# Designs tried in a protein design chat: VHH binders against Ribonuclease 3 (rnc). Part 14

Target 1, 276 residues: Ribonuclease 3 (rnc), of Chlorobium luteolum (q3b6l3)
Amino acid sequence: MEPLWHKLSALPFFSSRPEKWEGSGAPPSLTAFIRSLFKGKALSLELYATALTHRSMVHDTTAPEITRSNQRLEFLGDSVLGLIISEYLYRRFPEGTEGELSSYRAKIVNGKSLAGFARNLDLGIHLIIGESADQQRIRTSTSTLADAFEALTGAIYLDRGLDAVREFIEEQIIDSPAFEAMVSTENNHKSRLIEHTQSHQLPPPVYTVLSEEGAEHEKTFTIEVSCNGRRLGRGTALRKKDAEQLAAEEAMGALERALTGDVAEDTPAPEETGRG
Key: E = the ipSAE of ESMFold2; O = the ipSAE of OpenDDE; V2 = 0.75 times the mean of E and O plus 0.25 times the DockQ between their complexes.

## First folded at step 6 (VHH)

Design s28 (from p1 with D31K K104F; framework vhh_7b2m_4; at its last look DockQ between E and O 0.20; V2 from the best seeds 0.00; counts 0 for: pae E 18.8 > 2, placed apart)
Fold by ESMFold2, look of step 7:
Order: C-alpha cells, then sequence, then structure tokens
Structure s28 (fold): chain B 276 residues (1-276), chain A 119 residues (1-119)
C-alpha cells in the first residue's frame, strides 16, 4: 500500500508539477504552510498531510486508493489538547475547583473556539477534500475546521512530542486575544496577578495577613499583596480567600494605572531611621 | 535520576563577560524547555532567560540584549552567555527545567554557580 502523500499527489489539485516535490513529499504550498508553523524546521510531512485530509477523500471516486483521513489523528489530538489545556488551567487557577476548571476547558476546547483558532491559521485553504464534495461549504464548516485543528495537534505530538505541542498551543491559543475572555470571571484577580508576574519573569505574588479581628465565627481578615517587594493592594473580608481577591483587585488596578503613564503611589512606609 | 549541574561562574570586572554551562542528564533533554535563574543574597530567585525545546527564547528587560541563552541538544547542555556585566548581576545562577516558556518551572535548586561582578 502506497503512503498517503503519494496518493494525494496523484489527485487533480496536484496535477500541476510541483517544483522539487515530484514523487515524494507534500505539495509546495502545503510544505510552506507546515514549515511556517515551526519556523522553517524540517518535519515528517506525511503526518501533516494526513491531518489535513478530510474524510470525504476516503470515498472520493477520483481517488479510490486513499483509505485514511484525519479522523485517527483527531482522536489522538483531542486527548493531547485536553491534557495540555488542563495542565495550563491547573497552574493558572490554583484556587479553581474541578468544576470551574472543567468549565474553562470546555470554553476553550469546543468546536466554535477551535474553528476560530483554525481560521486564524487559514487552515481551511490547506484542507484536502474529496472532488465530489462541496468544497467551499466543507472548508468553512465549523466542525471540519475544529477537527482539523485537533488532527494537526495530534500530528505535532507524534512528529515532535509534547513540548512542541505546548509551544504550538501557547502561540495559537494561550497567547491569543480571545483566550483571556474565555477564562475571565468577575473574581479572577488573583489569577490575573499570577499571570502578570509569570509573563514578566517575576516571583509569584506574596499575600500577608496583616490582621485578624473579631469573634471566632465572625473573624475579618485584612490581607496585603506584594509583588517583587512592592506593596500593591489590600483587602478585608470574612474569608481569607475573599480578602486575597480584593487585595489582588487593588493590585491589578495599580498596575493598570502604571501602564497608562500615571505615577503609581505605594502606601508610605516608615523611614528606616525614624523614631516615634 | 534527573540532574542539572551549573558551572562557569567566577569573578569578573564590570563590563566583562562570562559563559555559564548547565549539564543535563537523566531525561530526554531535547524535549524540555530550560531556564536560567539567579538569586542575589537576601533577594528572591528570578528568571533571567528561558529557551524552549524548539529554540525560542525569552528574557526580562533587565538583561535583554546582554544575556543570550542557547542549547546544544547533542551535548545535553544549556548555555548562558553574559556580556556587559554589571555589579547588579552578582548572584548565584541556577538552571531548571521549565514546562512552559518561562511561565512554569520545576522547584529544584542545586548549589548553582556563583557569579561576582566587581565594580
Amino acid sequence: as target 1 above (276 residues)
Amino acid sequence: EVQLVESGGGLVQAGGSLRLSCAASGFTFSKYAVGWYRQAPGKQRVVVASITSGGSTKYPDSVKGRFTISRDNAKNTVYLQMNSLKPEDTAVYYCARELWSGRFYEDYWGQGTQVTVSS
């Protein structure tokens, strides 16, 4: 049985003679696309051609020799993507419940979202679709694009391993403008502060209990947060977690004001030599 | 057993250069991101360079343009080239595996290698 890429090379959309790719490899435009994802490094092109092969090719009368599509890679890629996103969410939201983390993951790894990421890559123009199928409808279909994104993830995993998948997912999903909206909540300021310190290569925020006042069953906690030695915010609440969120909220507000050019003022500290 | 061993530190005058090495063993080095970190006396440990398995690098502003991280997967080694050194760069330098390009790291810290920059 011939390798898939040889069968794909025999199809009508490959009827033009690609420079330097006759008899082996993917067509030049597919090759250029795949190399752009990995900054020009050489790859196993058979896996990526398979990842971009829609199931309509399996029953296409013009290519009866093609027996596999991207479905197996999609199966694998779904698990790999879930693992990578779950690992990121676990670290990003240390106080998140399992239910909250599952909800975030569902927002990220659903068909609509994955299709959006696939569109950002122009993945639809690179799909290999059966001649008898409705080309334009399939290339723009949400389910087709989402499946291809998962299959591409699976191919990256098999070709280059898990760290390469993390790099790909970081660039395409984590760093995308849409990602923050998918994981934002009204009470996510601690997580925003953690992400800020990590993205700026700073130590994690430090929360300090300044006071605990009141009766045992009605205690209030005042908590201060500092980043890299700078005091940035305070919060007071009946639960430590709530006080920490309030402190983080003030800290994020202070950081945002500093980014807009205003002078951020810290709470005055006692002078080292001061008395009384 | 996973091991990361730093070397190449020493005493250098301000404006000088040093090249640090980090020898890795006990794991598939080419599949992991690695970072360089430093800790000055009485200060918190901070990252100064990160490199992914694919070779992408990140640096904080304090060292950008002066420090260069690189890797040699054939030798299981990560390097930190430090140029235009300042007294503020005086610290113990460590390397560590990273899971995400400078975002998450393993909390392992051996002896490190001392870098002292005299004014």
Scores: ipSAE 0.005, ipTM 0.376, lowest interface PAE 10.7, mean pLDDT 79
Fold by OpenDDE, look of step 7:
Structure s28 (fold): chain B 276 residues (1-276), chain A 119 residues (1-119)
Amino acid sequence: as target 1 above (276 residues)
Amino acid sequence: EVQLVESGGGLVQAGGSLRLSCAASGFTFSKYAVGWYRQAPGKQRVVVASITSGGSTKYPDSVKGRFTISRDNAKNTVYLQMNSLKPEDTAVYYCARELWSGRFYEDYWGQGTQVTVSS
C-alpha cells in the first residue's frame, strides 16, 4: 500500500504549476466568475470582489480611492471555516477523539491545503492585484491563495450565511479527492499498525509509557510502541492517545521503509571509548 | 437606472470586420471605464477589450492587433472595431461598466449581441 503521503503528493492541486496568466487566454470576467460560483445567487458582488483583492491594491495609485484588501475577510473566513470544518468532522467521526478531530482539521485548514482548494477554483486568475506588483508570483503564491480562499469563505458568510458556507465547503473541500485522503483511516496509525501486525501474523503492538512529565494540566507523555519485543516507534504528546498515535506513525514509517528495502543503516551507536 | 445596450453584431465571414456599439445611460459615462467581453458557448465570459475613463486601452493577446476599443463620451458610447475576424471569435459580445479600471470588475452588463464568424 503506497504511503498516504505519496497519495497526497500525487494530488494535482498541490502541484505548484506556475499558471502563466499572460498567454493562457483572455482574462475572465470577475463578475461572471462570482456569479458562476453561486449560480447567480450572489447578493453582494462587492464582498466577493473584496475577498479577491490582494493587499497590493491598497497602495496602488490606479485603484479607487477606497480600496480594501481581503485581509479582514480572511480573518473572518478563518473563523468560519474552522467552525464549519469542525462541525463536519464532529459529525463525520462520532468516535473520533478530540486529538483526532483536531488533527484532521489541521490537515484541512492550513495554508497548503487551502491553497490547493483555491487552485481548484482558479482563484489565482481572479485575484485583483496592484499593477506594480509581481502578478505572477502573487497569483501562484500559496499564502495568497490560501488567504483568498479564507476571504471568499468570509464573504459567503456575510452575504448568504452559514448554510451557504456549508454548501460551499462541501463542494470545494469535502467532495474533493484531497479531503478523502486527509481524513482517511490511514491516518489512524494505531489501527494501521494493528492491521499490519495481524496481516503478518505478529503479536499485537504494545504501547508503553516511558515518561510523564509536567504539571497535571500540561503533562507530556512519551510512549513507545513495540512488537514482539522490538521497538518500532516513539511518540511524545500532551495526551496519551496522541502520543500513541505518534508512536504508531513512526512504527508504520519504519515498517514501510523496511518493506521498500530502504533500511536506514543503523548507524552503530558510537562505541563509548572508555577512556581508562 | 444604469443601462448598456449593445448593437452591431451579426454574421460575417472569416477575415471580415464588424463594429460593435454600446450605448450607455443612467450614469456619468465619462467617469467610468468600460469594456467589451465575449462568451462563447460552454465557455467563460472573457475580456476582449477595456478602456479607462482616461482612454487607456487593454487587450488580451488573442485579439491584440485585430480589435480596437474606443469611446465617445459625448455620445455615451463605446465601440469595438473587430478586424480579421476568425471563427474562434464567434460569441455573444457584452458591454460592461467597469468599476475598477484594468481589473475587469464589472458591475453592469448589457444584454449582449451575437457575433458569428463563418469559415
Scores: ipSAE 0.276, ipTM 0.695, lowest interface PAE 1.2, mean pLDDT 83
Fold by ESMFold2-Fast, scan of step 6:
Structure s28 (fold): chain B 276 residues (1-276), chain A 119 residues (1-119)
Amino acid sequence: as target 1 above (276 residues)
Amino acid sequence: EVQLVESGGGLVQAGGSLRLSCAASGFTFSKYAVGWYRQAPGKQRVVVASITSGGSTKYPDSVKGRFTISRDNAKNTVYLQMNSLKPEDTAVYYCARELWSGRFYEDYWGQGTQVTVSS
């Protein structure tokens, strides 16, 4: 069985997304929607209904029984989502700096990205909105959809625990084409290294797998890159592609330092030893 | 113990009519919205009619003008009158209590009653 987050899901992209509802007709029931998100049945449908409840319902005269919106679940879900994404990035990029991991997290858990994931679920059609409220505006609002996605994450956590949230996030975020684009856009170092070698009429870079460690789901690859016979960088990651990009990043850094006259360690000053 | 029990399903020819009933117990029926839903094999369960505690009704376009939902609070029963039935109306029909009046967000379901419309 292939590790879930190492699958390249370009081909099953359409099958991994809920069928998009277009036009008039009956929307799916809450129960049918929730069952589409995970294999088991929900223990508390009320948690999921609350997660999808917009604040306009609190003052809706046709539903006086609703006294609370999804804001508390959104607060909880934000924390749970942040934890799961941080853990994934930490494991996926073992050689990544805190700055790199923080940058990726910011791209994934921002309002626009979360609203995109909510749209992929057709979450807007499942929102519980006050009858007198602007239905179209609220169901398509970036902030409303992002909040609802976080609240849904919180509901899954309370209903089914952290492992169920991890599975949900793997399916809805990590396996998405959008996620790969967010993570890979900053990591075009391999292409830049090829361009560098071509511009200097050197042979193309050579990538060598030095080690493969761990169980199949958590296997780590250490890859070294050499240019014109010189070893310039190494990278370790859960995917060969990512390890190659990290190796290329180190190589580009080494080449830039060589060009600017930088050395591995600064000459110690009387008051300041080394670089900061 | 919330309980909903559907009845009235069966086999009918295209163009025919059926009347479904749903008997509710274990909660204050008059305070809740109630809906009729259907599920065909391989498809998601979808709403076909809803009635609020105050008697206001809502229908999707696919059944509007053909189906009528009504309730009798004294008998704790909701009804679905289905006219001009089509083969595509073939499904298991479910009665559900709705968490929020007229919002199609159900928390308790009946066991369902099969409706088969022959072509």
Scores: ipSAE 0.444, ipTM 0.780, lowest interface PAE 2.4, mean pLDDT 82
ESMFold2 (binder alone), look of step 7: mean pLDDT 84; pTM 0.853
ESMFold2, look of step 9: ipSAE 0.000; ipTM 0.115
ESMFold2 (binder alone), look of step 9: mean pLDDT 85; pTM 0.860
OpenDDE, look of step 9: ipSAE 0.162; ipTM 0.606

Design s29 (framework vhh_7b2m_4)
Fold by ESMFold2-Fast, scan of step 6:
Structure s29 (fold): chain B 276 residues (1-276), chain A 120 residues (1-120)
Amino acid sequence: as target 1 above (276 residues)
Amino acid sequence: EVQLVESGGGLVQAGGSLRLSCAASGFTFSKYAVGWYRQAPGKQRVVVASITSGGSTKYPDSVKGRFTISRDNAKNTVYLQMNSLKPEDTAVYYCARELWSGRTGYEDYWGQGTQVTVSS
C-alpha cells in the first residue's frame, strides 16, 4: 500500500461507518454527537459515555464493562453549571439584588429547565440505558434528561476545562429563547417608553451607546436614552438589549416622578421608608 | 498514553488461516470491551468481531463460524483467529477499544492497522 493511502486509512473514527448488525434500533454514534458539540476534538470520549449512562446499565449483564452511572458526573456538573450561571448573572445584572440573581439561577438550573435544554440536544436518543429497562420512559424522563445534562456539563469540565463549559452553556442556555424569557422583566420598558412618546406626540426615543468595555465574553455596554432631546435614563449590562431595557426603565421612572411632581435628587429624602 | 498495536497480518492463500494480535497499553485492559474492524480500499470500515470485558463475543453474519475473537487479560492482548479465509476478507484490520460493546460509534481509540491479503 502507498504511504499516503495508509495515512488516510488512519483517519479518526468520526469519518468511518462500521458495519451495522444491531438492526434498525441501533443507537446513533456517540462520537459524532460529542464532536458536534465542540469547536475541536473531544480528548476523552469515555467521560461523555459515562455522562450519558443511566443507572440501569450498572445491572446490565450484556455490558459488564459499564460499571458506573452518570451520578458522580451529575454531582460535579451541577456545581460547575451553578458556578457558570451565577457568574454570568452577576455580570449581566450589575444592579441585581442577591435575591433576584438567586431567583434567576433557580429558574435556569431546575430539573424542568435542564430537561428542556437536554431535549433541544436530543440527548435522550444518546442515553446509554440497560437492555431490560423501559427505554421510552427513561429517554423521555424529565429527571433523567436533567441529570444527563448536568453530567454532560461535568464531563466537558473534566475533558476540556472551565472555558469550554462556559462556551457550551452560552450556546445551549444563555443564547436560548427560553433563557431570555426567564430573565426578562414581564413589562417591556422599551415598549412602554415608545408608547409614552407616541401618546404624547413626541419623537421616538433615541438610544446611544456610551461605552463598550471589556473582552467579548465579558463586554459591558452602557446605553443612554433620550426623549425629545432630554437624557432620561442610562443602563449598563452585558447585552445591548438589556442595557437598553434598563435605560428605558430609568426613563419611565423619571417620567413617572415628573408626572407626580416628584423631584429626582442625589440623595433620598429623609422620609423615604418602605412598608410591607 | 493509550496505544493499540496490531500484528500478525500478511499474505495467505484462500482457505488458509491467520491469527491477528492486538497489544494494548496505557489503560486497564480487563475493564474494556475490544473490537476488530476491517477496511478495504474505497470501502467503509466495518466491524468484524467484538468481545466484552466479561468475555462474551459478537460477530456479523459475514464472518460467523470462520472468525473467533478472544482475549488474554494477563498479556493485555486481544486476538482474532481467522479460518477459511476468502479473497473478500482482504483488508486492513484494526483493533479498537469499545466503551459499549457491539454498538457503533462507541470506539474511542484505534490501532494503526495490519494488512491481510488473501490470494485466490
Scores: ipSAE 0.461, ipTM 0.792, lowest interface PAE 2.6, mean pLDDT 83

Design s30 (framework vhh_7b2m_4)
Fold by ESMFold2-Fast, scan of step 6:
Structure s30 (fold): chain B 276 residues (1-276), chain A 122 residues (1-122)
Amino acid sequence: as target 1 above (276 residues)
Amino acid sequence: EVQLVESGGGLVQAGGSLRLSCAASGFTFSKYAVGWYRQAPGKQRVVVASITSGGSTKYPDSVKGRFTISRDNAKNTVYLQMNSLKPEDTAVYYCAKELWSGRYTSPYEDYWGQGTQVTVSS
């Protein structure tokens, strides 16, 4: 089949004349965009053009040679993006429950969030859309932008492999201010505590059930957390997970207080010191 | 292809100094945290220094005050300055690319170099 670039050279979306294009045959603006995502290595520009091709091109009578949209790359990219985000969340939140990790993933890998990341890349201006289609509506559509972001992820995977996708996701999602807002939660104290111990090359936190009181339906758990043999926090709740989070919260507060005050010494655990 | 190439190891007397270098390629070096690890015969590989993309450093107590990690993003190189070397510092030293930039850094390293041998005689 004829390369996508051969047809697209005549479209208004491409502002450069064919004779001004280098060996790739692609418009400078699109070529520059794709190259900006990578470290200047050789690229399959046709694959990326397909990732940015809206379905309106398949039914465009002025472009009959264009027979495929980004839908198949979107399908692949959804799976690759899901894998990368799941792996990141699994590694970042070692104490996170399946439910917590699934909740974070759902907040990140959804149409609104993905469209936001697509807007940060200005993906809308790079979309290849049929001449007779509603250009402005399609280029700003949440669903179109989300689909294009997924398709681009799939194209990067096929062209450059999984590590290139990790780098792309790191730059576009993980390093975004929006990402921190999505993963911030009142119940993330256990994850913060284990991160603290790992960053200081300490053994992981140890959670000990001190008591279980009450009727079976209303059982209250008191859990203590220790780090490197030192007891740093204690929590009481109706669910073990909640008690662990409260214990971790107290531990983080104790560590923060020790760091900012003259108590950055070997102080007794909270239960051995008067709770001053 | 991600590649990390360590150099600068050798034989040195106790109390001596060595400067290790790690040349990185195949990824955007300035965006990732990098660490130095060591492995003595029959022991687990342990971290001895780490530096985030922003330049923040961390060290275990065993080397704190003796070792200094630094990076040169223009040269895609990370360094480990080792002073007051002890026989217990004898190990193969490895450079590792972290999976992420260092913000809530993964405890898992993505890629390892081939290592450079450091031997400290008594």
Scores: ipSAE 0.000, ipTM 0.201, lowest interface PAE 15.5, mean pLDDT 76

Design s31 (framework vhh_7b2m_4)
Fold by ESMFold2-Fast, scan of step 6:
Structure s31 (fold): chain B 276 residues (1-276), chain A 121 residues (1-121)
Amino acid sequence: as target 1 above (276 residues)
Amino acid sequence: EVQLVESGGGLVQAGGSLRLSCAASGFTFSKYAVGWYRQAPGKQRVVVASITSGGSTKYPDSVKGRFTISRDNAKNTVYLQMNSLKPEDTAVYYCAKDTLWSGRYSEYDYWGQGTQVTVSS
């Protein structure tokens, strides 16, 4: 049987291929895209073509030879992605509760987030879509892009194994600006504050208990944090460590506002009119 | 094969400076956090400095303000600039690659042979 990508050369994103390829057989655009994801050659370009094949191709009368969409690879990829992200979160947040880890996972592997990662790859332009289908709508669809990202993950797993998926997820998810923004929100704020002081060669943050209030059963703690002699935040919670985290969160916000120049310049330097 | 090759160690007087280098190969250097560890005779190996793929750095209190870690992704090299050296800094210094799945202060894999730093009083 002829490889799937041979028929893909007839589609808008696939021009006639070079006369000589080292057994790949795929159009230059697909081959270049897949090569951009890996160091070296893909072992099975047909897996990647299938991962990028939208369901509209399965019932396309102009392409009866295309009998499989990305749905099965999506199913596999969802499981592989879930495993890898769960392992990452377990290792990243050793003090995290089951609920916290599940919350982080849900933020990373939801359709909106996955579609965002797919957009960062320009995955929509590589999708193989039926001739009669709404090309632009499908290529920009959140659900289609999320499904394709999962299917691509499944294809990588089958072609290159679990370690290759770890590298792909590190590059496309963990090192992404979107993930950094999410991680910054959900990170241990106290650790972030320590990291900030270390990177600026400042003394470590100082936490001061301002009050301990409450009944015989449980106390409420109000804690303030100062950095380099400046008071930057306070937090109130039933557990001391939670109050420290809230204080650190406020401190990080204050430091970020200072960096963006949100400091009011309404206290001009005193005019110095010395005589002599 | 993953390789980390440390260099730049030597004998220095207290108050002096040394710059260590670690040349990396066999992995996509820019994607991994890398760090420096040290082990003194009769003591546990401890972290000295770490730098993330994004350039964020971390130091223990014992070296804060004296040591600076940096990386050059174009050269696949990580550096440790050590200033105001003390006899207590005497140790074998190792560079180590983090795994994709380790946490902020997670365990590093040691793949270098180390470079000896001796600070005389």
Scores: ipSAE 0.000, ipTM 0.181, lowest interface PAE 14.1, mean pLDDT 75

Design s32 (from p1 with D31K A96T R97A G102R R103G K104Y; framework vhh_7b2m_4)
Fold by ESMFold2-Fast, scan of step 6:
Structure s32 (fold): chain B 276 residues (1-276), chain A 119 residues (1-119)
Amino acid sequence: as target 1 above (276 residues)
Amino acid sequence: EVQLVESGGGLVQAGGSLRLSCAASGFTFSKYAVGWYRQAPGKQRVVVASITSGGSTKYPDSVKGRFTISRDNAKNTVYLQMNSLKPEDTAVYYCTAELWSRGYYEDYWGQGTQVTVSS
């Protein structure tokens, strides 16, 4: 029979020994959160706890049982997220060029965007962080939230498979108001130029490499775009895709000046925060 | 650093009353739950009262209606008012605070104060 002290020490804010999160089970708040994302089957809650475990826990001498952070799940989740988004964009934009699809994907799966999706899920509240670490700074950090979102994606994949990730991404990213802004053709100069040529019954734009300078892995490309034999713009960049977008931007600016008397402002180079 | 100092224990006759006090120092008293445990010879320590930072209280059935826990955050002090004392209440009474430190909760204890109830 259970001793009386076992029942009495079960008062929710009192214990006769040190209690700590062991990593073998999820905290109650995380358990409720994860169950809210899925219906039906039992969950591998330990996998999700690992997905939300910050690096500060593996350096915490008071929690030696925590031997890994979410880094490995982030690595896996980045790949799974990329696959799902690429397939969606391929199906949604059947006439889209490889460059256009890559541009859309880069806007969706960058650290700032992923941190935004993490904030919409309140992931910061559920992060498992070392007690001595700066709690507020870490829970609101763009890189930490982006990493946690990718790690959560990896955990869903391992626990429930690719279709479950697809449903999660559809709900959290694709159906979001932010997603529609990210796939706007207004910020894709190549797409806008193609639309212009199609609306005027002209042949599609032709991109020509004018020069390649520098050693391998250090090459700079200068690309020119022509429409119906007329040379409309040029761009120079370290990647051909970026040079093509800059060439298309210049072409659209020239066309808009000629037709409306205004000029498109240079698209600011996105801060390259990389993948979280 | 962290200290809990009990006072108010003593010898009392059955049906009598005692008020225990616990003075806390070395931590932000108002932010933590604090409480009272007791331990009779040869038995485990058992909780007899607890109070949260917000003032919510809990008691086991054995003392409910007879014991009242309260706190004074301005004085960093916890009180245990014990009424209608019985011989079975004889024990060493310990003040305790469960503090979050280094990624887990750790219990801090006072030295204890003896309560003896004569029949």
Scores: ipSAE 0.000, ipTM 0.133, lowest interface PAE 18.9, mean pLDDT 76

Design s33 (framework vhh_7b2m_4)
Fold by ESMFold2-Fast, scan of step 6:
Structure s33 (fold): chain B 276 residues (1-276), chain A 118 residues (1-118)
Amino acid sequence: as target 1 above (276 residues)
Amino acid sequence: EVQLVESGGGLVQAGGSLRLSCAASGFTFSRYAVGWYRQAPGKQRVVVASITSGGSTKYPDSVKGRFTISRDNAKNTVYLQMNSLKPEDTAVYYCAKEWSGRTYEDYWGQGTQVTVSS
């Protein structure tokens, strides 16, 4: 790993010993900040310094010894973060479709979301940035903060292993109010419908493709869902799995209306004209 | 190697109290949310209490005011104080390691039986 110890010793917040900061004053040292993420454990400070090193340092004439930014740790951290979030979503949504899980993952590991988590850690103040660079712009940049968060994840992985990263992601992402808002904006309607049929001891929902319209590259699927022989919903989408989710959403709406005494839309009750 | 071991279950009369304990090992306990769940014969497993790493608690209406969840991070233990027990509370009670207040089946404990006689 590239040596950054001399640069760290020159920074206002650098410390080589356990630092107990009591009261108002200078910002916590990098050592104190990193230790705040992990109780009572020894740390590879140089690895974390590299994770917080902006690319402007590579071209800093006052620091010619700095030849590597956080980009490689960002690359690694992106993969580790993706693995941990995918495992979490797989376990949290056992009835979730591949499409639903991928959609949740995209919302969580999106650059804007990651920058938000970085801001919650106040990560911008710990960035190591070239002296000639625009300090305010870089420390508040969405892309820079997202990259630094991923690089930090990679550093934790190399220093402490996968379980430590899992704990970090749980604390910083999974337990956050922002995370619950993200996953609540998407309902797993198919899972809710399956849960409904299981709780009422009914056969599982049956999805039927009614039509496939349009050119192969723009094919539109219309899918209907039936529960215990009753047609409850229909959905149309460019992806079969999305059409199934829309059909399930309509079915759940119909069932909820039935529970409150409201009539389901689009599926008029059949007239009793001797068809029973 | 996550292990969760429940204890404290038993037979009690309606209106009685029980205190369940869950001893955790194999993970950094203080950093994870933990919950109590129950499953009666022929019924789905349902949440009865959860507690975050920070100590925030959540309860369904069916047990709110009667059950209290707490944690002791120094002992790696979660507790469920159950008061004013009803026959409907009869179930196997499970401790579970959670993500953001939700349970994973592969992180369930072995369970402890609670039977409330009428």
Scores: ipSAE 0.000, ipTM 0.132, lowest interface PAE 19.9, mean pLDDT 76

Design s34 (from p1 with D31K W100F K104T; framework vhh_7b2m_4)
Fold by ESMFold2-Fast, scan of step 6:
Structure s34 (fold): chain B 276 residues (1-276), chain A 119 residues (1-119)
Amino acid sequence: as target 1 above (276 residues)
Amino acid sequence: EVQLVESGGGLVQAGGSLRLSCAASGFTFSKYAVGWYRQAPGKQRVVVASITSGGSTKYPDSVKGRFTISRDNAKNTVYLQMNSLKPEDTAVYYCARELFSGRTYEDYWGQGTQVTVSS
């Protein structure tokens, strides 16, 4: 009983077999894919089709109606993606230096990372590629997938606005395991500090919340870590666990310098809390 | 709202002919490629003819020389002339707005029109 237009796959131009233009049988269809991004809302398919159109389709004699590739949407999407990621990083790391924020942004918006996010969406199977082009090479290309991800971001922006892009980026990038690996302080900082205290037969590290500031939507936590009564590090972050890891990172740095004899009696306290 | 309405199907004997029509509304018909597709019970839906906005036509080998697609932009209608029909042509026939030749938007499929070819 379900409408067939929500179930059907897009057909290829040709097959390598004599039965040309047979259905691929690979779900989801473009319509189903786009609807999955927006929880079943009605959408303009033409804009998203353009976002997934590879340059090999332009001037293809088998598709004269296709006059534009995804390049312009890629250009726009790169700017929108950059803005959203920069704003997120600025808010998430209130004590982060410009250099740290730029480093995180570079890890997230590079071609390798974007191609990874594109692969998580199976964008390669939805690409619209000229029949004479190398299908397998293009559908798996890092640069092609990264460009398509940016173009899709631009299409969402034009069709649904900036808030829809924020939701898309939150789901596809920020909530991903890859994103956490790129921006989170190594989980081993707190573990290494515990290991250090255990190996030296000292009490476990003590974490103290020094301040919680801001509205419920955007609290910042400043946490200090002490070992055997000595304050060794401090961290500030939007998440308590991140602040604890930053405090532990600073503490480990201080302990490592003490171990190598780099600490002088007149060495001032660390100037940048939570920025190491 | 995009709407496509197929008509002209029926029962014919092998070797006979049928002319299908598809009336389009809700979009700028002259700007889009349009195709005819068919689906037999238990089989995948496959393209049988496509026509671009400029009038260029394409056919799979199974119907080439027997089927002819044409369009009338003034009437927002696409036609499929089917000659030398065979029992294996038995299927429900659909028309669709195409993203490009052989690939549909999948945003609308009509009820289709049944074509039955007796042996």
Scores: ipSAE 0.005, ipTM 0.349, lowest interface PAE 11.2, mean pLDDT 78

